# Designs tried in a protein design chat: VH-VL binders against Large ribosomal subunit protein uL10m (mRpL10). Part 205

Target 1, 224 residues: Large ribosomal subunit protein uL10m (mRpL10), of Drosophila melanogaster (Fruit fly) (q9vpl3)
Amino acid sequence: RGKINIQRPKAPHYERARVVAVTQPKYPELPKAKSCFKTRAERTQQQQENPYNEIIAREVRNWLDHSRLVAFFHLSSITADDIFRVRVQLHKQNLHLKSYGSKIIEQAVKNTRYEAIVPLFHSNHCIVFSPDPEKTAALLRIVRRVPQMVLLGGIVEETMLSRNQLVAYAQMPGLHAVQAQLVQTLSQAPGHLIQQLQAHQNSFVQVLDVHAKNQMNEETPKST
Short names: E, the ipSAE of ESMFold2; O, the ipSAE of OpenDDE; V2, 0.75 times the mean of E and O plus 0.25 times the DockQ between their complexes.

## First folded at step 13 (VH-VL)

Design gk16 (from gg9 with light chain F100W; framework fv_anetumab; at its last look DockQ between E and O 0.31; V2 from the best seeds 0.00; counts 0 for: pae E 3.6 > 2)
Fold by ESMFold2, look of step 13:
Structure gk16 (fold): chain C 224 residues (1-224), chain A 119 residues (1-119), chain B 111 residues (1-111)
Amino acid sequence: as target 1 above (224 residues)
Amino acid sequence: QVELVQSGAEVKKPGESLKISCKGSGYSFTDYWIGWVRQAPGKGLEWMGIIYPGDSDTRYSPSFQGQVTISADKSISTAYLQWSSLKASDTAMYYCARSFLYWGEFDYWGQGTLVTVSS
Amino acid sequence: DIALTQPASVSGSPGQSITISCTGTSSDIGGYNYVSWYQQHPGKAPKLMIYDVSNRPSGVSNRFSGSKSGNTASLTISGLQAEDEADYYCSSYTSYSDPWVFGGGTKLTVL
């Protein structure tokens, strides 16, 4: 990211509001776009929904701006109990599973560098945020056992990565300087880098092997 | 390098209490689940339950819910399996094993603790 | 354990390939059952040989392979050796709830 910000928001305040807003919408009916007539109650409901949506959109923007790892998933049918159990396991690894309406995502990323992610949210989806990009391997180990969560791609250190690029990133050694350089290389040719890695994989693997050997004490736990 | 070392064999009478231990070394103890698996003499393997020592999140198989207590002391990297009142049917080999997920494979196993309960 | 059925025993000669089957019941959830295989020599703890149906952990010989078709998982040992004589257990787990159902075990005898 372009500047380190050490004044992070108090997470519990956003966490409570975020959970309530996502899981239990307060109003039973959506705004009726086809209504030709609007009453006092309808205007009041629309006004209440606008501040509510903006609060949630601010929370999403805060997550996007301050997470070094963001992963996007398509979400197939899954029971509430099962997704809750997945969320618990992710949380133990400082991985935060969220789901938001596409309108809220669109509002949150408007006029930001992340506007390109909006099409990902046309279908059922979920997002995983983390301040710890080294937890990418742990994320993939967990979701490997969750076929209802299909990885679409992600953002690592403000760089958008495809599914294959994110998987490749997760398999790199735990040396931060090496990982930062590799992420930057991946971003310079996102669609072509996988082809280049295949073409040069012998030499590239040999360089990573030497660095990984020197840095084994700093390696993260095994992925599954 | 990863090692799970269990406490020694136990010979007990029905009705006695027992607590056996499993000490993990060579890895970050609080980042992995520790599960317990029993094997009656000449029989197969049976999963009992699992604990995440980082926050003491504990899950039991339905067959063992309420019959044993699983706990951990992360300050000494040790997990425990405990009975308040042993039965003769508790005679078995008990293994601890490590897993990254509470729904997954056990990649490293302790050597086992033989518990014999007879009158 | 009627949830996972394994043959009680299997035998083969050195150099042959043998297959141990593990058949689940219809209590599977949408086909999300994952299978691991464990080898246990007499008096020893089990050792993980295969996880997630077909993956080998590091240090396990490539003579061991796993597969699944329908409700049946299979462990195949090629190039059978005397040291492969052991009990083999399959285990099934779902993606996020009750992870461990063990099969009854299969005694492999090398003739």
Scores: ipSAE 0.321, ipTM 0.642, lowest interface PAE 3.6, mean pLDDT 76
Fold by OpenDDE, look of step 13:
Structure gk16 (fold): chain C 224 residues (1-224), chain A 119 residues (1-119), chain B 111 residues (1-111)
Amino acid sequence: as target 1 above (224 residues)
Amino acid sequence: QVELVQSGAEVKKPGESLKISCKGSGYSFTDYWIGWVRQAPGKGLEWMGIIYPGDSDTRYSPSFQGQVTISADKSISTAYLQWSSLKASDTAMYYCARSFLYWGEFDYWGQGTLVTVSS
Amino acid sequence: DIALTQPASVSGSPGQSITISCTGTSSDIGGYNYVSWYQQHPGKAPKLMIYDVSNRPSGVSNRFSGSKSGNTASLTISGLQAEDEADYYCSSYTSYSDPWVFGGGTKLTVL
């Protein structure tokens, strides 16, 4: 009694095989969702000027125009939860973290004073906006603890700054403090000038007094 | 200089209400988180919760949720921890501490407030 | 309760180097570089000694250093002094239910 090898069923008789082959229902190939096989080129080309992109581009422009502090970051692999955590903390400092596609950024800044930022957006990036340039120090303090956010540069008071310049800016005393120092320095300048002018006058008077005293001593007849 | 000054020691009976305070000075009170940490006698540190005085965003440890209320008055740079009904098990030292990040370290601490709840 | 694990006690002689370990999980120490160490003397408030695994606040001695490997953070105290006798607590951010957690504390005795 031949052990029915269930694992290798005997090939059916050639006639049966032929009938089975002919009667096998040709199932229409499931339409390969064209969307799954779009080449990178097709995916990139189909980014048709979506009216939606224009709206987003406008939003980006609005942020740029109303922000006195803009910082650009490369964003490495980070979880959504981690981004959210950072966003919350930034928001507490009136810092607004946004992420936009490079194409949207390009569209947003085309023919504007911000066109120079386009080369910064080659990969995953995020932008932090703030109306307060004094929050630069706070921003850097927060993002230093987020290794996934790499500072690339920024715009402060309409001036584009490199990474190093932005760091240096953050270390400077606040504008008000600097202004106060300037006012103090300026207020002291006249005093120093007056002191220097007076010092020369006083020195001159002292020399004259000494001269006068010497003359008086010479005129005192030796009363023999 | 940054300083956190807490209210004085409290002796209470079970069932009584209590509100202790932590006053910050030497920094922008609204730009930092204030956390509360409990330490029972001879025990370790326990996080209770944290508040951002700038907008009163408050977060509690699950163990303390509903057991205490954390609040802040930014006008006087003061954070509060309060109980509606004290238990004997609430006997502990309570510390307030400052943090720039709600996930970050506590860089400055108050001197602590000893709360004793006894019959 | 999610807690970081520390040895209950560690001892060393003056001048020695000692290490205190803090063991967590991939959801806390292993997942983030937000480990802090606090020193607490008897009857005093905790003092921050290390933050972000290895950074020292201003005014903290360079004898204190921090490191992390896997799910374990370590505080190393070099040149042990009598004044170092205290309780040490580790802390970490956690992605679990409670955003922050403390270790159980380690009592350091200087012999």
Scores: ipSAE 0.721, ipTM 0.862, lowest interface PAE 0.8, mean pLDDT 87
ESMFold2 (binder alone), look of step 13: mean pLDDT 91; pTM 0.931

Design gk17 (from gg9 with light chain F100L; framework fv_anetumab; at its last look DockQ between E and O 0.32; V2 from the best seeds 0.00; counts 0 for: pae E 2.4 > 2)
Fold by OpenDDE, look of step 13:
Structure gk17 (fold): chain C 224 residues (1-224), chain A 119 residues (1-119), chain B 111 residues (1-111)
Amino acid sequence: as target 1 above (224 residues)
Amino acid sequence: QVELVQSGAEVKKPGESLKISCKGSGYSFTDYWIGWVRQAPGKGLEWMGIIYPGDSDTRYSPSFQGQVTISADKSISTAYLQWSSLKASDTAMYYCARSFLYWGEFDYWGQGTLVTVSS
Amino acid sequence: DIALTQPASVSGSPGQSITISCTGTSSDIGGYNYVSWYQQHPGKAPKLMIYDVSNRPSGVSNRFSGSKSGNTASLTISGLQAEDEADYYCSSYTSYSDPLVFGGGTKLTVL
């Protein structure tokens, strides 16, 4: 007697199957929660009409307007804990990591000079804000080790920069360092000019002195 | 040049308190983390904790939480590791080291402080 | 205690290339590019040799290189010299507990 496979019961006899089919209770279709079947359009419209979104959009605008450094990142499969850790470190450098929805960003930058950033927000993204553009190097130093944070670009001193441009910017000496170098160079220029000017004068004086000495030697009568 | 200078070797008895120091120089002391690493005799490196002198944010390893106190005085660019009551098991070399990230690499190390706790 | 796994010892002859492995998990080496390597001579403080898996600090010989595959990081020392005899420790960021974890260390002997 073959082992009754309890996992794959034999199909019932056709008569039994007919009875079972006829006696199966017809359950009313569970009311499909309208909320579960909201069209993308309906969801988008509801988000736009949320007063809260306007408040957040205003916040985003405020950050954009008061930041001299803004960096945009794509987030790829990063945990909340990891984000928090990065946030803490960024905060130590006065870098503020924020995350906003694409719709909020769109609303925030609509009809502003920042409208060009909207295409960057097609997936999970975060933004880093800073009032100090000199912190760009620090920012990149922190995030370059986080593979889940992909730099997309940024805004520095109201100028939109590509990823490569932002990296290049970070490698440049700070404005103060450049200024200091410039001042040093400028301070050396007069010295060099003076030296060059004096060199000619000194050479001339030397030639004159030699001439004078030669004349004096010629005028010294050979006292026989 | 970046340098971390630690206090000298210590010989103590069980139950005594101890505070060792690590002085940083050649860099902005408040912009980097200072970590402490323990190395028992003949053993490996153990991360104890780390402090950000800029705001005194301090993180401990669970193994060392409550066992030691890490502090810093930014005015003199010095970090500290302190025990309230030493144990024989605290006998080890203690290193301070600099890190840009509290989870990052230690790029500069102190020379180490040997702590010997014996009855 | 979450520790990275290193071989206890590795040996090589002068001029040879040796590799030290450091094995972790997806929560540390496999998940992040925060692997560092330290060299420690007897009685000396550790020295950073590699950071971020493969980067060398200034002043570190190009004989030292780092790589990662899966959950295993590797330190390769080419052209082995007597001065390379030391203990080597790997380190990595970890998401599990402590932000930083060290390997058990590897003693490198130059024969």
Scores: ipSAE 0.574, ipTM 0.793, lowest interface PAE 1.1, mean pLDDT 86
Fold by ESMFold2, look of step 13:
Structure gk17 (fold): chain C 224 residues (1-224), chain A 119 residues (1-119), chain B 111 residues (1-111)
Amino acid sequence: as target 1 above (224 residues)
Amino acid sequence: QVELVQSGAEVKKPGESLKISCKGSGYSFTDYWIGWVRQAPGKGLEWMGIIYPGDSDTRYSPSFQGQVTISADKSISTAYLQWSSLKASDTAMYYCARSFLYWGEFDYWGQGTLVTVSS
Amino acid sequence: DIALTQPASVSGSPGQSITISCTGTSSDIGGYNYVSWYQQHPGKAPKLMIYDVSNRPSGVSNRFSGSKSGNTASLTISGLQAEDEADYYCSSYTSYSDPLVFGGGTKLTVL
């Protein structure tokens, strides 16, 4: 009776075909509108990244401010299951395994006494935080059995310690007063320790820079 | 002085239930794992499972999963090994032992609890 | 996953040095296999003699030493004495996801 050819009109088929064609081919006005929307999408993404990065950087600052023990490690290849199991063992001792991007670490320690740690985060790394400096011995006992985590050094009671100094700190008698006295003595001469750490890091950076420079030069001649 | 003291020997019949204990002293009980190790007469050591009393994190050997229950009461520094229905093959010496790590060495051992299951 | 193979028995005379081996037969993981050794006299609980391949707990005689080469660990007892006659077990792990594994045990007889 009527015109119930809406169920089978060729126009819907042509409209779908034309919509498909419009979706695939570029039109001059569409690229301009697409570029405009891309700019708004990029601006929104940048705004989200900035607040997100600051939230994470604040988290790192909170950990640094509230942790009397901080240990830095180079992290070799390890499966996700294995590192998770190590994290669980550390957590049971109030030791908190974290990893952050170097940009976030740089943002977190900017204008603080700990800016010198930034170069440690240019390669694969992890950090262990704890409010309990007496857990340094427990940390080293766990990590000794985890060859993928190589101790670089740490911070105890706001004092930067080398690997050897951190190990020595952990071996001291169980009296907390003795450990606090050692940290205080080391803090009275922080410049020498910082210079030694910076010199070792600068030497490693220089060796790596020469290697990277040689790699870049070889690719440049091939492209020329 | 670290010490693990286990409950006394048990003589049981097949089908009976049993709960044996291991009391730790001289250390922070909640900072260490307590593992259970079985040794059938004349045989070697078999790892059964382990518990972290601080949060009750419990792991079982696949060979013993579902056959025993490991638990702990941290308020009295005691770990337990339980069977709901003993078999004659459960006749063995059972040791508890302390480990700092889930996969680590057992540095202190209880004296053992002999469980004899016979008709 | 790792299975630990030990010889069933070894023997030596008083004053000699003997070595008990412990070999992982299932897999080789990451180039490490940390090993502990336990001594067990009849009717007694096992006693930790060596941990982390070569470390002795306090109270363990320096006649006991441990070493590792590749996927094989060794317990060496120097100056063998009558009281060293016991069963010896190695133990190790393959990954942090797997539990501890014991070797089958080695009966040491002092002739």
Scores: ipSAE 0.488, ipTM 0.757, lowest interface PAE 2.4, mean pLDDT 77
ESMFold2 (binder alone), look of step 13: mean pLDDT 91; pTM 0.938

Design gk18 (from gg9 with light chain N33E; framework fv_anetumab; at its last look DockQ between E and O 0.03; V2 from the best seeds 0.00; counts 0 for: pae E 12.2 > 2, placed apart)
Fold by OpenDDE, look of step 13:
Structure gk18 (fold): chain C 224 residues (1-224), chain A 119 residues (1-119), chain B 111 residues (1-111)
Amino acid sequence: as target 1 above (224 residues)
Amino acid sequence: QVELVQSGAEVKKPGESLKISCKGSGYSFTDYWIGWVRQAPGKGLEWMGIIYPGDSDTRYSPSFQGQVTISADKSISTAYLQWSSLKASDTAMYYCARSFLYWGEFDYWGQGTLVTVSS
Amino acid sequence: DIALTQPASVSGSPGQSITISCTGTSSDIGGYEYVSWYQQHPGKAPKLMIYDVSNRPSGVSNRFSGSKSGNTASLTISGLQAEDEADYYCSSYTSYSDPFVFGGGTKLTVL
């Protein structure tokens, strides 16, 4: 009587095999979580239709519209702690550091005057907003000490500036200082004009005085 | 010109309270941090804490937390360091110093205030 | 208490170059470029000599230079002069909660 090889059970009789095959419970294939196999295209499309993205896009637009200073940065590998540290310091200077996805930015600036900034957002980026363009110097001073933040450009007073232009702008005396200087210069102009106008008159009077003195000296008879 | 002027030398007894001052001038006082640094006689510099006068954000060294109070009055461009109860071990020179960044360098320093606590 | 380690004393002759080391950890000097050096003459307030490892403030002599390697920062004084005799302190950023630490100081003697 051949040892029943338990490791290789003999194939069941044809009839039994048929019954077993028909009676095998068809377990419904666990629905492959459609979410795990979404194509890149499907993922991208779903992200576009997210009402939340619209809200965020609106927020971005609001920041752009109310900011007189906007600076764009490439953000390299930085820790959350470090970015927070920088954010706190920026905030104290009324500089608001925000980070948004490229798609959100694109949606936010679509059909607006800011559409030109879209090409700047190809990787990890952050944006700094401020209502005060005079804080440009402070911004650059802070960011220079953060190697993970690379300045790409910005918008100042509704004008798009390159990195170099923004740096140059920061080195300029503040608008108020320039205005004050202008006012001072303008206020001095009338004084100078008056002085120049009076200079000829004064010179003439001096010459006349000298002449009068000389005539008086000639008319004084040498009293012998 | 940027200048930090500190209050004069103080001689106190143990248990007394003390408040010393640091007045900033020649810059926007609210845009810079003011740090306090202790130096015991013949010893090194010890960072005590730092305050941002613009919003009174204050940070302390763990060694000085609860031992001193740092404050500022932006209306008169003055920062303060105070003790509720002085100890003999508080005898030291105290410096205030300006920093643009709360992680940065101290670029301008006060002349220092000598505090002597002796029974 | 996280303290930066400095030699207690360094000496040099006029005209020589000397280097003062400041050794920390990977969480301070090794982690950040925020190392500063201060000079303090007897009875005077400290003066900033170097910031951000190697930058000199305006008015500081070019004889002073800073560098960093690993967890060690270095202050080099070239062309040593009698006026350089002072205490030197390094400092570094450490963490958000404790942003500043000083070294123990180095007394420089000009012989």
Scores: ipSAE 0.788, ipTM 0.898, lowest interface PAE 0.7, mean pLDDT 87
Fold by ESMFold2, look of step 13:
Structure gk18 (fold): chain C 224 residues (1-224), chain A 119 residues (1-119), chain B 111 residues (1-111)
Amino acid sequence: as target 1 above (224 residues)
Amino acid sequence: QVELVQSGAEVKKPGESLKISCKGSGYSFTDYWIGWVRQAPGKGLEWMGIIYPGDSDTRYSPSFQGQVTISADKSISTAYLQWSSLKASDTAMYYCARSFLYWGEFDYWGQGTLVTVSS
Amino acid sequence: DIALTQPASVSGSPGQSITISCTGTSSDIGGYEYVSWYQQHPGKAPKLMIYDVSNRPSGVSNRFSGSKSGNTASLTISGLQAEDEADYYCSSYTSYSDPFVFGGGTKLTVL
């Protein structure tokens, strides 16, 4: 819970906030009294802690708001060199590996549609963000070589997906591939065409049913 | 159409080297793992190892570590299984198979390469 | 030490349903979602029939279904047909360093 975040936030914003905090001078303290008044050092310390926490929480909200792909992983023990190599490979695909404290995540998603993700962050974790949901296949390609990163699930186009659903989403063909598959189906007997369309329809209905269930779960706070 | 085409049957003598191939087509070769599976005559399936051709990340079953070399040439979409010195006990059918995920759901298999090593 | 135990053989008549079991020697099957089943006809390569315990890849008949209860996975073939006569193998995820194990195989005979 009180661990220093090892993930690198966006450098320009984080560096600017850090410089401001470092330049705040400390003055000699006034005589203490048993009132609600606080010393300059105490107020400065409180302000520094709160502004950086909210800045980081805002960063998480910004990633969630602008990412059409978010994937959640459990993270086992991994060397710093291996984490760095994975982060570089992901970054080449516009996939952004982040890790935040559970308190920061809770603060970032409080009273939002994504509040249901908070339990995923009670253990060692990492998150991958991307504006490009079509990069889901590239994400899975890279992390399947990293058994220390165990996929828990994700969010695609504002829809919560389980692990298996996210893997299935990554394997769905693009529009061009679907068009080619349709041409092949039309070349078969009429009975085979109906069978193929019914199979795809059933798969699509199952995805829609999961989407409706996820929306209901996100609107239901967890009990004690 | 996804297809894995393996090289033809081999008849070898003990001590000879051998390299058999598995050519993938109809998919992005670098996006899938390629595994090698052995089946001795009348026996079950044995996993030998797996490679990710995109990075050449290669992992071996403990039973086969140091006994064979698994490699890939992504420029021609081909994976290889190689022995430096064959033994009579290497007589078996060898399959290559594709997996999207690291932990194995081998969805497409090659036709197999029969390797016969006469004692 | 993970091993997958399958019966050496099973048999059934055309039209019947048959079930092939796959039992881990540890709780690993009970803790893992990643059980797969393969069909192998004599002289042919194996074919993936079921993945992730119960999912069918495209092109596999809905007569094949999979399930798991505790430390035992099951492949069920309904409406048994002569062409279902083959060897069947289960497989499971084991560990990060050695991700695969195959069961010993089950020979299905259609009487």
Scores: ipSAE 0.007, ipTM 0.451, lowest interface PAE 12.2, mean pLDDT 74
ESMFold2 (binder alone), look of step 13: mean pLDDT 89; pTM 0.924

